# VHH binders against CTO1 family protein C17G9.12c: the designs that were tried, part 4

Target 1, 274 residues: CTO1 family protein C17G9.12c, of Schizosaccharomyces pombe (q9uue0)
Amino acid sequence: MLYIVDFDETITTYDTIHLLAEAVNKPEEWSVISDKYWQEYLAWREALPHSTTLTSYLPLLGGSRYLEEASIKRIEKSQYFSGLSEGALDNIVQLITLRAGFVEFINALVPDLRVSKTIFHVLSVNWSARVIEQTLLHHTDLTADLLCVHANDFDFDTSTNTTNGRILARNASSLLMNSTDKVREFRRIVQTDAVSSPLNVVYIGDSPTDFGCLQISPISILMRSNQKYYDILSRFEDVQLVDISEFPVQKAVPGKKIIYTCSDWCAIQKAFLA
Below, E stands for the ipSAE of ESMFold2; O stands for the ipSAE of OpenDDE; V2 stands for 0.75 times the mean of E and O plus 0.25 times the DockQ between their complexes.

## First folded at step 1 (VHH)

Design m04 (framework vhh_7mjh_2)
Fold by ESMFold2-Fast, scan of step 1:
Structure m04 (fold): chain B 274 residues (1-274), chain A 121 residues (1-121)
Amino acid sequence: as target 1 above (274 residues)
Amino acid sequence: EVQLVESGGGLVQPGGSLRLSCAASGGSISSYYMSWVRQAPGKGLEWIGRIYTSGSTSYNPSLKSLVTISRDNSKNTLYLQMNSLRAEDTATYYCARVYRGSYGPLAFDIWGQGTTVTVSS
């Protein structure tokens, strides 16, 4: 089995990107940055056309790239994250809580990961691959040699062990900002790992940045972190949402992509590792 | 499932003050960031501010001196205090539960029905 999994709100209970800003401890400056992004996000969301299919919706989600890139460039120009140490980022790990059943699920996979019978990748638009890696190492039986994290990361100066404030791709061909970027990286991972049979690829995610991967993965699981995202998918004519307890569905409806749904990792473990 | 209902709107004279309430039912809001948003007739949505679970607040800079957001978790209720109201503050006011997105608390997953505030003599 090849697992490719989102981090924020799929593995974690809450989004962790804002915790990166808190590590800097300049809340007034961050509010200015965050408010500007929020104004742009609201304007984009308001103008978004109605779509009846996931297939037609995905190109519209790609339109967010300009505002995501502009926001990252403003953050870099402001030097907001400049001077932040690896140790300060590691301190964030203690503030991160994981969804029910995740630790048990991963720990059960470790023997198969060690012999390459199963492969586990994290694919995230998060700005700190380091925080993702440290979170997995702290909470699970995963060791450094088993970590496969594809995300963004801060540009660290090896001589000072602090960031210059730039955000760079890590284990990805370019910055991971939206659904289109995640699809590109998903395809690269699947091609590179040379695992047998496309029916053994599972994508797990929770939000619109995951929608492209959920559409193209042979097995797709939506972690129900937000009712709005469930509602968006449920309205698409080319999507069929099915509770993970019914896995595997024997008869797919032609023209519809089955996306399994769950609220925690206990349900996933029961479906795949029972 | 959580539902939000705004109240306290109505006709107010310029320079007056008004306090809007947003009552939640069907579930607790205590673990969520909450926000106020308004829409003037014929205009787009304008963000007013948000309140974090800690009680800390963040406001639209153009409105910061005119508004205060507070919450009472024991009553499962959110408040918006508005002072020195002007004709341009005439709008439908919405409370919304804030979802934490990949770039922070950026998406609204539950909206109220809105309450209308008219500032006129």
Scores: ipSAE 0.014, ipTM 0.259, lowest interface PAE 7.3, mean pLDDT 85

Design m05 (framework vhh_7mjh_2)
Fold by ESMFold2-Fast, scan of step 1:
Structure m05 (fold): chain B 274 residues (1-274), chain A 121 residues (1-121)
Amino acid sequence: as target 1 above (274 residues)
Amino acid sequence: EVQLVESGGGLVQPGGSLRLSCAASGFTFSSYWMSWVRQAPGKGLEWIGRIYSGGSTSYNPSLKSLVTISRDNSKNTLYLQMNSLRAEDTATYYCATEKYYGSGTHPFDYWGQGTTVTVSS
């Protein structure tokens, strides 16, 4: 089995990217950057055409990259994250809580991960691969040699262990900002890990940045972190949402992508490891 | 699971004051940034302001003198205090949780149903 999994609100109970901004503790400077992004986001959202299929919706989601890239450039130019230490990131790790059943699920996989019978990747638009890695190490039986995290990361000066404020890709060909970027890395991961032996591929995510991967993965699971995202997918004519308790579906509806749904990792463990 | 329920809307005379509440459940409220957003009839969404998990705030500059956002983490409740209300403040008011904007294409994760404020004489 090859698992490729989103981090924020899929593995964690709430979004962790906001904790990165709070760790700097300069809310007035952050509000300028964040307010500009929300202004751009609301304008983009109001201009979106209606889509009746996930297939037609995905290119529209890709259109947000210009405002996401502009926001990252403003953050770098302002040097907002410059001087952020490893210790400050460790404080963030202490604030992170994981979804029910995740620790048990991962700990049950560890023996199979050690013999490469199962492979587990995290694929995230998060800005700190370090926070993801430290969260997994702190909470689970995963060891550093089993970590496969594809995300963005801060550019750390090794002599000071502080960031210069730049955001760089980590284990990815370019910055991970949206659904299109995640699809690119999903395909790269599958090509690399599936070539040596047949593996079933499972993608698990919760939000629009995951929608492209959910469409193309052989097995797709939507973590129901937000009813709004479930509602968006449910309205697409080319999507069929099925509770994971019904896995595997015996008869697929032609022209529809089956996306299984769950609220926690206990349901995933029951479906795949029971 | 996650639920946001706005209340406190209604009819208000011009120049009056009103306090809206947003009751949150199903998540660790104290850890989330929260926003107020409004939509006037036939118009687009207008962001009002945000309150960070620690209680500091950021406002739309055009509304800053008219509104105050606060929170009570012990009651899982978000508040919007509005003063000197004008006819142009007539709108449906929504509370929303905020994902950090770098996490995806939708920085507002969860929205309430909204509460309607009508300013008229």
Scores: ipSAE 0.012, ipTM 0.371, lowest interface PAE 8.5, mean pLDDT 85

Design m06 (framework vhh_7mjh_2; at its last look DockQ between E and O 0.57; V2 from the best seeds 0.00; counts 0 for: pae E 12.7 > 2)
Fold by ESMFold2-Fast, scan of step 1:
Structure m06 (fold): chain B 274 residues (1-274), chain A 118 residues (1-118)
Amino acid sequence: as target 1 above (274 residues)
Amino acid sequence: EVQLVESGGGLVQPGGSLRLSCAASGFTVSSNYMSWVRQAPGKGLEWIGRIYTSGSTSYNPSLKSLVTISRDNSKNTLYLQMNSLRAEDTATYYCARSQWRYTGSDYWGQGTTVTVSS
């Protein structure tokens, strides 16, 4: 099996990107940056037309890239993250809570990961690949040689071991900002994996940044972090939501993408490792 | 499963005060950035303010003197206190989980309507 998995709210119980800002400990400066992004997001959201299919909705999500880029440019220009140490980022790990069953799931995979019978990738729009890696190393039996994390990361100065304030792609062809970016990297991962066939690829995610990957993956799992996202997908004419307890569905429904749903990793273990 | 349920709206006289509540389930409000947003009839969305994980708040400068955002972690509930209400404050008020994430990470409640009229 090839697992490609979102991090925030799929592996973790809560989004972790705000913890990066808190590690800097400049809340008044951050509020200016964060509030500007939020106002731009509201304006973009208000302008979104309604869509009856996931296929027609996905291009609309791509339009968010301009506001994501503008926000990252403001962060870099302000040098908000400049001077932040690797140790400060590692301290965030202790604040991260993982979803039920995740540790057991990963630990059960480790023997197969070591012999390349199974491959596990994290694909995230998060700004710190380091925080993702340290979270996995701290909480699970994964070792550094088994980590495959595709995300953004801070640009560390080699002489000071602190960030220079820039945000760069890590183990990805360019910055990961929206579902279109995640689809690009998903396709790259699938094509470069020597073990996987398309029928053995599983994508797991929870939110609109995952919707493109959920559409194209042979096996797609929606982690139900947010009822709103379940509701959005349930209304699309070209989507069929099925509880993971019914995996695998025996007969394809023409014109519809089956997306399996679950609330935790215990259900995934039962479906795939039982 | 994430849910936000606003309550406390209704009819209020000009100059009055009102406290709106937002009950969260499926997540912890203290672990998230939480916002209040409103929409007046026939108008666009207007941001009111935000409370950060630290408990610090930020407000729309046009509204700062009129509103206070707070939370009760033991009840997993967010509040919006509004004072000196004007007819212009008539709107549907939404509670939102407004974390810094790439588009679509927010969750909004159903809204609660506040009408300021004599």
Scores: ipSAE 0.208, ipTM 0.622, lowest interface PAE 4.7, mean pLDDT 86
Fold by OpenDDE, look of step 2:
Structure m06 (fold): chain B 274 residues (1-274), chain A 118 residues (1-118)
Amino acid sequence: as target 1 above (274 residues)
Amino acid sequence: EVQLVESGGGLVQPGGSLRLSCAASGFTVSSNYMSWVRQAPGKGLEWIGRIYTSGSTSYNPSLKSLVTISRDNSKNTLYLQMNSLRAEDTATYYCARSQWRYTGSDYWGQGTTVTVSS
């Protein structure tokens, strides 16, 4: 089984991106950047038309790309993260809390990964792949040879161990900013790591940025971090939500994508590793 | 389960003041970015301001002089103090767990309505 998993609010209990901002500790400057994004996001969300299918919804979600690009450019131009050290990023790891059962799930999975030489993949739009990687290596039995984090990160000077404030893609073909980008990288991962077993791919996510991958993955799991997103998916005509305890569904409804739902990683462990 | 419940709305005269409350459950307010947003009848959403985990705040420049955002950690509650209210401040006011970039996973309350009228 090949696992491709989102990070924020899928593996973690909350969105961790603000911890990066706090590491710099310039709240007034960050407010300018974050407020601009928030205002633009609200405008975009308000203008978003309704959709009756996931298929028709996904292109609409892709329309937010210009917001993400603009925000990244603002961050780089402002040099907000310029001078931030790797050590400062590493210190963020201790502030991150993981969802119940995740550590147990990973530790139970690691022996199988070693035997099969399969990589556990994290796919995130978070802009610190380092923080993500260090978090998993710190809390679980995963080793670097079994983990690949596909996310953005800062450009670091190896001589000073500080960043110049630029944001780059790590283990991705280009910057990861939205659902469309995740789909791109999901396909790339599958083409590389699932050639022999294309149906044994599991994607786990929690938010709209994951909806594209949930649609195309052979096995899809929605982590129920927010009832709003569950409700959105439940209204789509081409989606069938099923509790993970019923895995695997024997009779699929034609024309509907099965997306399993769960509240914690204990249920996932029970479904796949019991 | 995450829940936000706004309260404190009502009818107020021009020049009056009002304090709105947002009671949160299922998460810790002080551990999240929180925002206030409003929507006037027939108009779009307008961002009012935000409080960060550090306790620092930022505001819409057009409203900065008239609003103050605060929180009570012991009550897990967010507040919006509004002063010198005008007719144009008539709107439904929402509190939101304001997630930053890449997730869009903000959670909103049901809203509380404020009507400013003589």
Scores: ipSAE 0.162, ipTM 0.592, lowest interface PAE 2.3, mean pLDDT 91
Fold by ESMFold2, look of step 2:
Structure m06 (fold): chain B 274 residues (1-274), chain A 118 residues (1-118)
Amino acid sequence: as target 1 above (274 residues)
Amino acid sequence: EVQLVESGGGLVQPGGSLRLSCAASGFTVSSNYMSWVRQAPGKGLEWIGRIYTSGSTSYNPSLKSLVTISRDNSKNTLYLQMNSLRAEDTATYYCARSQWRYTGSDYWGQGTTVTVSS
């Protein structure tokens, strides 16, 4: 099984990217940057047309690229994230809690990971691949050789061993900012791992940044972090939502993409590793 | 399940004051960025302000002298105090959980209507 998994609110209980901003502890400067993004987001959200299918909805989500790029450029120009030590980033790990059942699921998977019977990737729009890696290594039996994180990361100034204010792609062809970027990197992971090793592919995510990958993955799981996201998908004429306890479904509705749903990793473990 | 319920709207005379409440369930208000946004009849969305996890607030400059955002952590409730109200402040007022970064990650209440009229 090739697992490609979102991080925030899929593996973690809460979004973690705002913790990166809070670690800098410059709330007045942060509010200027964050408020500008929020206002641009509100304008974009108001302009969204109605959509009745996931297929028509995904290009609309991709239209957010300009505001995501503007946000990253404001952050870099302001140098907001300059000067963070590795220790400051590692302290954020201590604030992160994992969704129920994830540690047990991953630890049960480790023997198969060591012999390449399964493969595990994280695919995230987060800004710190380091924090993702350290969180997983701290809480689970994973070792660095068994884990691949595709995300953004802070660049470091080697002379000071602190961040230099830039955000760069890590294990990705370019920055990961929206659902379209996640689809791009999902396809690259599958081309590398599934073609050369014929594993079934599973994508697990919770939010609109995952909707593109949920559409294209052979096996798709929505982690129910927010009823709003379930409700959005449930209204689409080309989507069928099915509780993971019914995996694998024998009777698909014609013309609909099956997306399995669950609330925790215990349910995934029962369905796949029982 | 996440829920946000706004209340406290109604009819207010010009120059008056009003406090809106937003009761939250399914998450902790103090652990999230929370916003107030309004929409006047036939107009677009206008942000009012935000309160960050630190307790720091930010406001739309055009409204800054008229509004105050606060929270009561023991009641898991967000507040909007509005003073010196004018007819142009007539709108539906929404509270939102508005974490930064993920397009589409926001959650909104159903709104409460404020009418400023003689």
Scores: ipSAE 0.359, ipTM 0.764, lowest interface PAE 3.8, mean pLDDT 88
ESMFold2 (binder alone), look of step 2: mean pLDDT 81; pTM 0.819
ESMFold2, look of step 4: ipSAE 0.000; ipTM 0.324
ESMFold2 (binder alone), look of step 4: mean pLDDT 82; pTM 0.822
OpenDDE, look of step 4: ipSAE 0.020; ipTM 0.469

Design m07 (framework vhh_7mjh_2; at its last look DockQ between E and O 0.13; V2 from the best seeds 0.00; counts 0 for: pae E 22.2 > 2, placed apart)
Fold by OpenDDE, look of step 2:
Structure m07 (fold): chain B 274 residues (1-274), chain A 122 residues (1-122)
Amino acid sequence: as target 1 above (274 residues)
Amino acid sequence: EVQLVESGGGLVQPGGSLRLSCAASGFTFSRYAMSWVRQAPGKGLEWIGRIYHSGSTSYNPSLKSLVTISRDNSKNTLYLQMNSLRAEDTATYYCAKDTLYSGYRSPHFDYWGQGTTVTVSS
């Protein structure tokens, strides 16, 4: 199987962006940038029309891209991350907490990855890709040849090992900012790595940025990090939520996408590696 | 059909310099990251470095001070400049196409050339 997995609150227990901000240690400046983003985001979200299907909801979610882009531009313009070292990023890896069962799942999976020469993919709208990669390499038996992180990262000067504060895409065709961007990269990954087995693709995510990938993936799993996202999906007429313990469902309901749900990675391991 | 053809290899004295070229065809060269890898006799493949579609570069830390990678998209050509060559740099050098438009740290290749051999000897 090919695994494509979200990072924040899917692999981790919390959103890790604040750790990046803390590495710079300018809380007042970060607060200004962060608050402005959230104010705009909340206003945008509140103005969204109601949807009765995931299909109709996804284009609306895609409309947030201009907010994400504006935020990134503000961060770059402010030079908030300018001068940050790679070492400083590496130091925050130990501060990241992983969800229960993830390490065990990965360690159980690694031998199979090696035999099949399959890569484990992380797909995230967050940054930095370096932190994500180092986190997985540090805590699991994954090696660099078995892992590919698709995310944003900082532009680093190799001579100084510090960043100029600019944000770039890593292992992606362009910056990853929202659900539409993740779908774009999901399709690219599948086209490259799942040509021989297009039905053996698993996407695991937890938030609205994952909803597009959950819709199109042959096998989709919602990590229940937040009840509100579960509730949103449960209201859609074209979605059928099923506990992962029921995998695989024998008969799909016509017109509905099956999305499996779980609370931890132990359940995922039991479903796919037992 | 994707084709990668390396050239520029040969015999060089220790301390010498050499520039390798890789001519690419069969794909949109400017959209892909490209890498150089080498294989010494009796050893495994070693990644040398990568140049992204943007022109940014990443290098193996062990070789960073001795190599420079560049590209000319108008010519669909990848280059590897090597300086201060040592006997241990004797190897067959390959250019490789990355699977994605933008790589990161670990190389992921779907095509490579036939290789060009570099021998460093007094």
Scores: ipSAE 0.006, ipTM 0.228, lowest interface PAE 12.8, mean pLDDT 90
Fold by ESMFold2, look of step 2:
Structure m07 (fold): chain B 274 residues (1-274), chain A 122 residues (1-122)
Amino acid sequence: as target 1 above (274 residues)
Amino acid sequence: EVQLVESGGGLVQPGGSLRLSCAASGFTFSRYAMSWVRQAPGKGLEWIGRIYHSGSTSYNPSLKSLVTISRDNSKNTLYLQMNSLRAEDTATYYCAKDTLYSGYRSPHFDYWGQGTTVTVSS
């Protein structure tokens, strides 16, 4: 089994990008950057056409690229994230809480990871692959050889051993900013590490950036981090939402993509590792 | 232009050890995952393992007990340590720039070296 898994609000209980911003401790400067982004995001989201299918909705999500790129440029120009030490980044790892059942699930999986019966990847639009990796290594029995993180990351100035204010892609062809970018990298991971059968790939995510991967993965799981995202998917004529306790569904509805749902990793473990 | 040059191959007795090197140029070595692959006489390509930018490794489970991959980013050099070698390990060994889309069953790489030959025989 190839697991490809989102990080924020899927593995973690809460979004962690705000913790990155708080580590800089310049709240007035952050509010300027953050306000401009959210004004642009809300305007874009309000202008989205009504969609009755996930298939028609996904291209609209790709339209966010310009505002995501503008946000990254704003962050880099301001040098907001310049000057963070490795220690400052490592300190926020202790503030991150993992969703119920994740540690048990991943530790139960480690024997199969060691013999390559299963493979585990993180795929995220987060800005610190370092924080993602250190969180997983610190809180679980994972070792670095059992894990690959595909995300954005802070670039470092090696002369000062601090961040230089730039954000670059880590283990990805370009920055990961939206659903289309995640689909691009999902396909690349699958081409590299897929086992021989369609049932060998599971995508797990929680939010609209995951919707493209949820559509195309053979097994798709929505972590219910926010009822609004469940409600969005439930209105689509080409989607069937099914509680993970019913895995595997024996009779699919023609023309609909099955997306399993759950609230924690305990439910996933019972369905897959019982 | 990307160039990868393997070295360190040769004749070794069964049970012996050998360390292969791969000198890389033409790209920012420290930013990329790297793989070792091999091809035994008359056989297809076999993926050995990968080392990520972070230093993390992943191995073909059939070979995991025999091999260790390491890298020295200051020298743009990839290494393969092989121990307890058997006649079945006779092959040409290649290093490759890894795009994360190559697997142990269907390796497909854009760039790899000319190879270095390892012969395990009494």
Scores: ipSAE 0.000, ipTM 0.095, lowest interface PAE 22.2, mean pLDDT 84
Fold by ESMFold2-Fast, scan of step 1:
Structure m07 (fold): chain B 274 residues (1-274), chain A 122 residues (1-122)
Amino acid sequence: as target 1 above (274 residues)
Amino acid sequence: EVQLVESGGGLVQPGGSLRLSCAASGFTFSRYAMSWVRQAPGKGLEWIGRIYHSGSTSYNPSLKSLVTISRDNSKNTLYLQMNSLRAEDTATYYCAKDTLYSGYRSPHFDYWGQGTTVTVSS
């Protein structure tokens, strides 16, 4: 089995970007950054054209890259993350809470990961691959040699071991910002791992940045973090949402992509490992 | 101890208006962004909007024309004004305190009120 999994709100109970901000200890400056991003994001979302299919909706999500890039450039220009140490980022790991059953699920996979019978990748638009890696190492039986994390990362100065405030691509040719970027990386992972092994591919995610991967993965699971995202998918004519308790569905409705739904990793473990 | 107490819910006719209040205590209210969240019977949570300490507001686009959020820092009170209410607006309405570092891609709260119920029916 090849698992490719979103981090924020899929593995974690809440999005963790604000914890990266907390590591800096400048709440007033963060409020300005957060407020500006929300103004732009909500205006963009309000202007989106009507779409009756996931297939027609996905190209519209590409427009989010402009506002994501603009926000990152504002953050870099402000130098908000400049001077942040690796230790400060490690300190916020203890504030991260994981969804029920995740630790048990990943620990059960470790023996198969060690012999390459199962492969587990994290694919995230988060700004700190380090925080993702430290979270996995702190909470699970995963060791550094088993970590496969695809995310952005801060640009650390080698002499001071502090960030210069820039956010860089890590293991990818460009920053991971939206659904289109995640699909590109998903395809690269599958080509690298699946071409040499007959593994089934499972994508697990929770939000619009995951929608492209959920459409193309052989097995797709939506973690129900937000009712609005469930509602959006449920209205698409080319999508069939099925509770994971019904996995595997023996007969799919022709013309519809089955996306299984769950609220925690206990349900995933029951479906795949029990 | 942080406490958030909602009030002002009740029965209202379709097309009517309601103003909800949230009394906050146990923290420096003026430093934090505050949000309103609702939950219709048998449905999930739906974020309504946020007001920053500066008074700047952000609304769920699906609800923007229906609601106005305001605050009075001298009274430690958050308000939600709702107009042109529909049967679909029947829900329990929650006042929620944002974390000191507000959520970037999704809202994040550390304290919630008990909620106040709004029923839109003739």
Scores: ipSAE 0.708, ipTM 0.837, lowest interface PAE 0.7, mean pLDDT 90
ESMFold2 (binder alone), look of step 2: mean pLDDT 81; pTM 0.814

Design m08 (framework vhh_7mjh_2)
Fold by ESMFold2-Fast, scan of step 1:
Structure m08 (fold): chain B 274 residues (1-274), chain A 120 residues (1-120)
Amino acid sequence: as target 1 above (274 residues)
Amino acid sequence: EVQLVESGGGLVQPGGSLRLSCAASGFTFSNYAMSWVRQAPGKGLEWIGRISYSGSTSYNPSLKSLVTISRDNSKNTLYLQMNSLRAEDTATYYCARGGLWKTSYEPDYWGQGTTVTVSS
């Protein structure tokens, strides 16, 4: 089995990007940066046309990349994250809580991961691959040699062990900002790994940045972190949401993509490892 | 499951004051910035303001003198105080979990809204 999994609110109980800003401890400066992004985002959202299918919705989501890129450029220009230490980022790990059943699920996979019978990747738009890696190492039986994290990361100066404030792609061809970027990396991962069948690929995510991967993955699981995201998918004519307890559905409805739903990793473990 | 429930809307006379509340559950409220957004009938969304996890506030410059945003982390509640209300303030008011960078596609988490009507 090949697992490709979102991090924020899929593995974790809440979004961890805000914790990165808190580690710098300059809330007034951060408010200026985040408020500007929020203003641009709301303006963009107001301009979006109505969509009745996931297929027609996905190209519209890609249109946001210009404002995501502008936001990252503003963060870099301000040098907001400049001088942030590895130790400060590691302190964030203790504040992160994981969804029920995740530790048990991943620990049960470790023997198969060590012999390459199963492969586990994290694919995230988060800005700190380090925080993701440290979270996995601290909470689970995963060792560094088993970590496959595709995300963004801060540009660390190896001589000072602090960031220069820049955000760079980590184990990805370019910065990961939206659904289109995640689909690109999903395809690269699937093409690279020695998977015998497309039916052995599972994508797990919770939000619109995951929608493209949820559409194209042979097996797709929506972690129900936000009622609005569930509602959006439920209204698409080409989507069928099915509780993971019914996995596997033997016959797909013609013209509809089955996306399984769950609220924790206990349900996933029961469906895939029991 | 994340939930945001607005309350406190209703009919108010011009010049009056009103306090809206937003009850949050299903996440660590104190770790998130929160926002208020409104939508008048037949118009687009208008951003009102934001409060950071630490309590620092930021407002739409056109509304700054008319509104105050506050929070009570012990009660997982966000507030919007409005003074000197005018007919143009008639709108549905939404509580939103904002300041998160994980998505640019949809509002992160929004409540169902509470309606304020300013009319004699």
Scores: ipSAE 0.000, ipTM 0.341, lowest interface PAE 10.6, mean pLDDT 85

